# Ledger of designs, part 3: VH-VL binders against DNA polymerase type-X family protein pol4 (pol4)

Target 1, 98 residues: DNA polymerase type-X family protein pol4 (pol4), of Schizosaccharomyces pombe (q09693r1to98)
Amino acid sequence: MKILASSTNYVLHNRLSNSQYEDARSKIVNFGGEFTNDAAKADYIFVNYSQINRVRRELRTIGTPLETCVSCKLIVKIDWLNEPKESLTPGNPYVIWH

## First folded at step 4 (VH-VL)

Design p7 (from e8c with light chain N34D; framework fv_patritumab)
Fold by ESMFold2-Fast, scan of step 4:
Structure p7 (fold): chain C 98 residues (1-98), chain A 119 residues (1-119), chain B 113 residues (1-113)
Amino acid sequence: as target 1 above (98 residues)
Amino acid sequence: QVQLQQWGAGLLKPSETLSLTCAVYGESFSGYYWSWIRQPPGKGLEWIGEIDHSGSTDYNPSLKSRVTISVETSKNQFSLKLSSVTAADTAVYYCARTYDESFYGMDVWGRGTLVTVSS
Amino acid sequence: DIEMTQSPDSLAVSLGERATINCRSSQSVLYRSDNKNYLAWYQQNPGQPPKLLIYWASTRESGVPDRFSGSGSGTDFTLTISSLQAEDVAVYYCQQYYSSPWTFGQGTKVEIK
């Protein structure tokens, strides 16, 4: 499936083992997305968090405050990559910020 | 019974570095954030910062240039260092536990350490 | 930063009477995606650390008596003690955990009238 076609994607490494991080990267590419190591370039940021306040902290720590990220469209729970695919829209239960 | 025990220097002179340690007993260190909060005499509560088991930190911007929080996971301990202290840093300092993922408040607290900065 | 303001600063209530404390945030602490208010209430007895009473604005922490209740949404919140007991003499604080840095209200001192 190419459900991430035409998207640039970042994975927030916090709370992920190296193998989980690499697995997420592989799934993003397999679903047609581009992977970036620069959160400021991402359309979608995948995280192993349910609470947006924790994500805001981590993004600020790496120098990409969410409030100033002009490319950022959605923050998505990493579990979405393992579930049956539904479009990433603000109403999707795996989307925690838009 | 989950318990936080804290210790460190109680009396400091201006320009010195405050150093406090908090030890976690009775529960897993992972799965939570660990915070430092202070309370100047007769005033309210001020959050200083937090750390998780991996060493990831967040600091109150008002204190960020002077604060370092570190973790020693093998000992289930985390520590606060506050440099260049002044009389304005006189306060009771608390360590506390908060949830990771589902932040629902600070549910376990240390007893507090009174730190007095005087010349 | 989100500023938290409590009212009143001090409150004197007779034993068995209702005590009401208000807390206002400078911006909404209601998160649209989970429909939760990121607001907690704490009780601090003299010489003790704060104790968590309520989280998610209205959820009572385990072991907290049912005379304590929280209400409100967005920017306006209330802590109610339905029938004041002697052990409830304390300072009460609200706290937002919507956005870092976490911030507290200035506190409301509850005394026996």
Scores: ipSAE 0.026, ipTM 0.687, lowest interface PAE 5.3, mean pLDDT 86

Design p8 (from e8c with heavy chain T98E; framework fv_patritumab)
Fold by ESMFold2-Fast, scan of step 4:
Structure p8 (fold): chain C 98 residues (1-98), chain A 119 residues (1-119), chain B 113 residues (1-113)
Amino acid sequence: as target 1 above (98 residues)
Amino acid sequence: QVQLQQWGAGLLKPSETLSLTCAVYGESFSGYYWSWIRQPPGKGLEWIGEIDHSGSTDYNPSLKSRVTISVETSKNQFSLKLSSVTAADTAVYYCAREYDESFYGMDVWGRGTLVTVSS
Amino acid sequence: DIEMTQSPDSLAVSLGERATINCRSSQSVLYRSNNKNYLAWYQQNPGQPPKLLIYWASTRESGVPDRFSGSGSGTDFTLTISSLQAEDVAVYYCQQYYSSPWTFGQGTKVEIK
């Protein structure tokens, strides 16, 4: 299913278990998203919300969607991939402001 | 009142493993990060690493190959192990608390443990 | 890593006079999304652990006297003691918490003249 824009780059943050990472990667690809390992190219970064404070700390060093990343758009709770019923916009409850 | 009590081996020979423990009293272990910081005699402070209640760690890259921080949530304790010590590891070692939500600094500290590495 | 440099290394000030300590970071510690500087100041008395004085560059920790103030943004920061008291004799450290690993300045020793 093409729920994610194919022209948009999706990244998984490194603070995920192996099972969370593999599950999320397969869902991104299955939903039509373009998966990348390069956070600098990310338009959306999927994160483990239970570790959000460490994630925010680490994202400051590489740039966040609203700070320094030219193509970065949004930080998204990884749980959205289990229930992708709404568009990834700033109003979406899975989108995290920093 | 939150209190950190620390203890462990104070005298080591080169190549041995440093082992220190910090016990947390008067506060829940969750909701915070628990850090180790060291200070060589007459010098400044160096952050070693931190751990949360789930056992998730972050280490200073300069020490990452030698350092392990672990937690025993049932005892409200966390511990530092630093392997392959040398004279350069001689320092006062402190445990400290940092807020999970704010990251604004270490607001509660243990009294420190002097660790001397000598041949 | 972000390197923190303090100046001066030591400072002697008469009781009641103003003391100023500078701290410079090798890169900006200002997070533009929330407009906060991730910079803290600590006071360390001999034989004691450090005590948090100021966070977010200018916010005083609870119980810290108002003679202590922090200022600055980006890479240059100042800790000011407006009227030095005897109990303020200590070593002062700045710390950045913008990016891991956390790093500290080398310290500034404040003494009474």
Scores: ipSAE 0.054, ipTM 0.704, lowest interface PAE 4.7, mean pLDDT 81

Design p9 (from e8c with heavy chain S56D; framework fv_patritumab)
Fold by ESMFold2-Fast, scan of step 4:
Structure p9 (fold): chain C 98 residues (1-98), chain A 119 residues (1-119), chain B 113 residues (1-113)
Amino acid sequence: as target 1 above (98 residues)
Amino acid sequence: QVQLQQWGAGLLKPSETLSLTCAVYGESFSGYYWSWIRQPPGKGLEWIGEIDHSGDTDYNPSLKSRVTISVETSKNQFSLKLSSVTAADTAVYYCARTYDESFYGMDVWGRGTLVTVSS
Amino acid sequence: DIEMTQSPDSLAVSLGERATINCRSSQSVLYRSNNKNYLAWYQQNPGQPPKLLIYWASTRESGVPDRFSGSGSGTDFTLTISSLQAEDVAVYYCQQYYSSPWTFGQGTKVEIK
């Protein structure tokens, strides 16, 4: 998972297998993440910044699969307003979306 | 049955570090989050933080500069360190369990450890 | 952070009578995608750790008597004890688990009148 900055908001995305996508989505929802049905970003989760550590933990442990699902794109928007940017530097084991 | 047993130092001086341990019996760490909660005498409950079996933590922002929670999975134990204590840290400290798969209240609690900070 | 406020702070009820405790959250704890309220209730008897009574706002934990019930949605919740018994003398806390940090109400002390 690669963390991309968009203004003060972060977008986490990963190319996942179908199983990894469903598992990650369910876990993030359980942390109080909210889904939006946006035509431009069909599977989009809003997560409050107070959940960032739990979301990061779940996504950090997801490895790069050998086979990916074409429609299994996880987009998570995190409102990271007041936290230091240096704490958001991507590193191992973050997965890079290709 | 699942049991949480806790222990640690009960009397501290200001500026010292609080150290408490919670041992889990009858269940492994996997599939759960393990929390510390405190309660000052006669007052309400404050969540301190949580840890999972892999050692990943989440802390209450009000305490995060002073708190460290760690896990020793080989012993089924997790521990709380709270640095630079003051009289405001006097409280009963509890360890507790929550499910991680389907988040749901704290269903198992330790008995509590009274920690008194006095000058 | 989500702030939890309970009312009343203390409540005196006669044995066999109904006790009602209210809990308000500073923002909604209803997750619309799964239609669940991330709200729990705990009972704390003197000298004991808190005991989980209700989760998902209205689901009773195993072993909890059916005189205890939870209701409400969004920001307003109630815990009801339909017929107070002597062992119900305790402090009751609501807790949100919608957003970290988890937060508790200040507690409501239930006493016998």
Scores: ipSAE 0.005, ipTM 0.604, lowest interface PAE 12.8, mean pLDDT 75

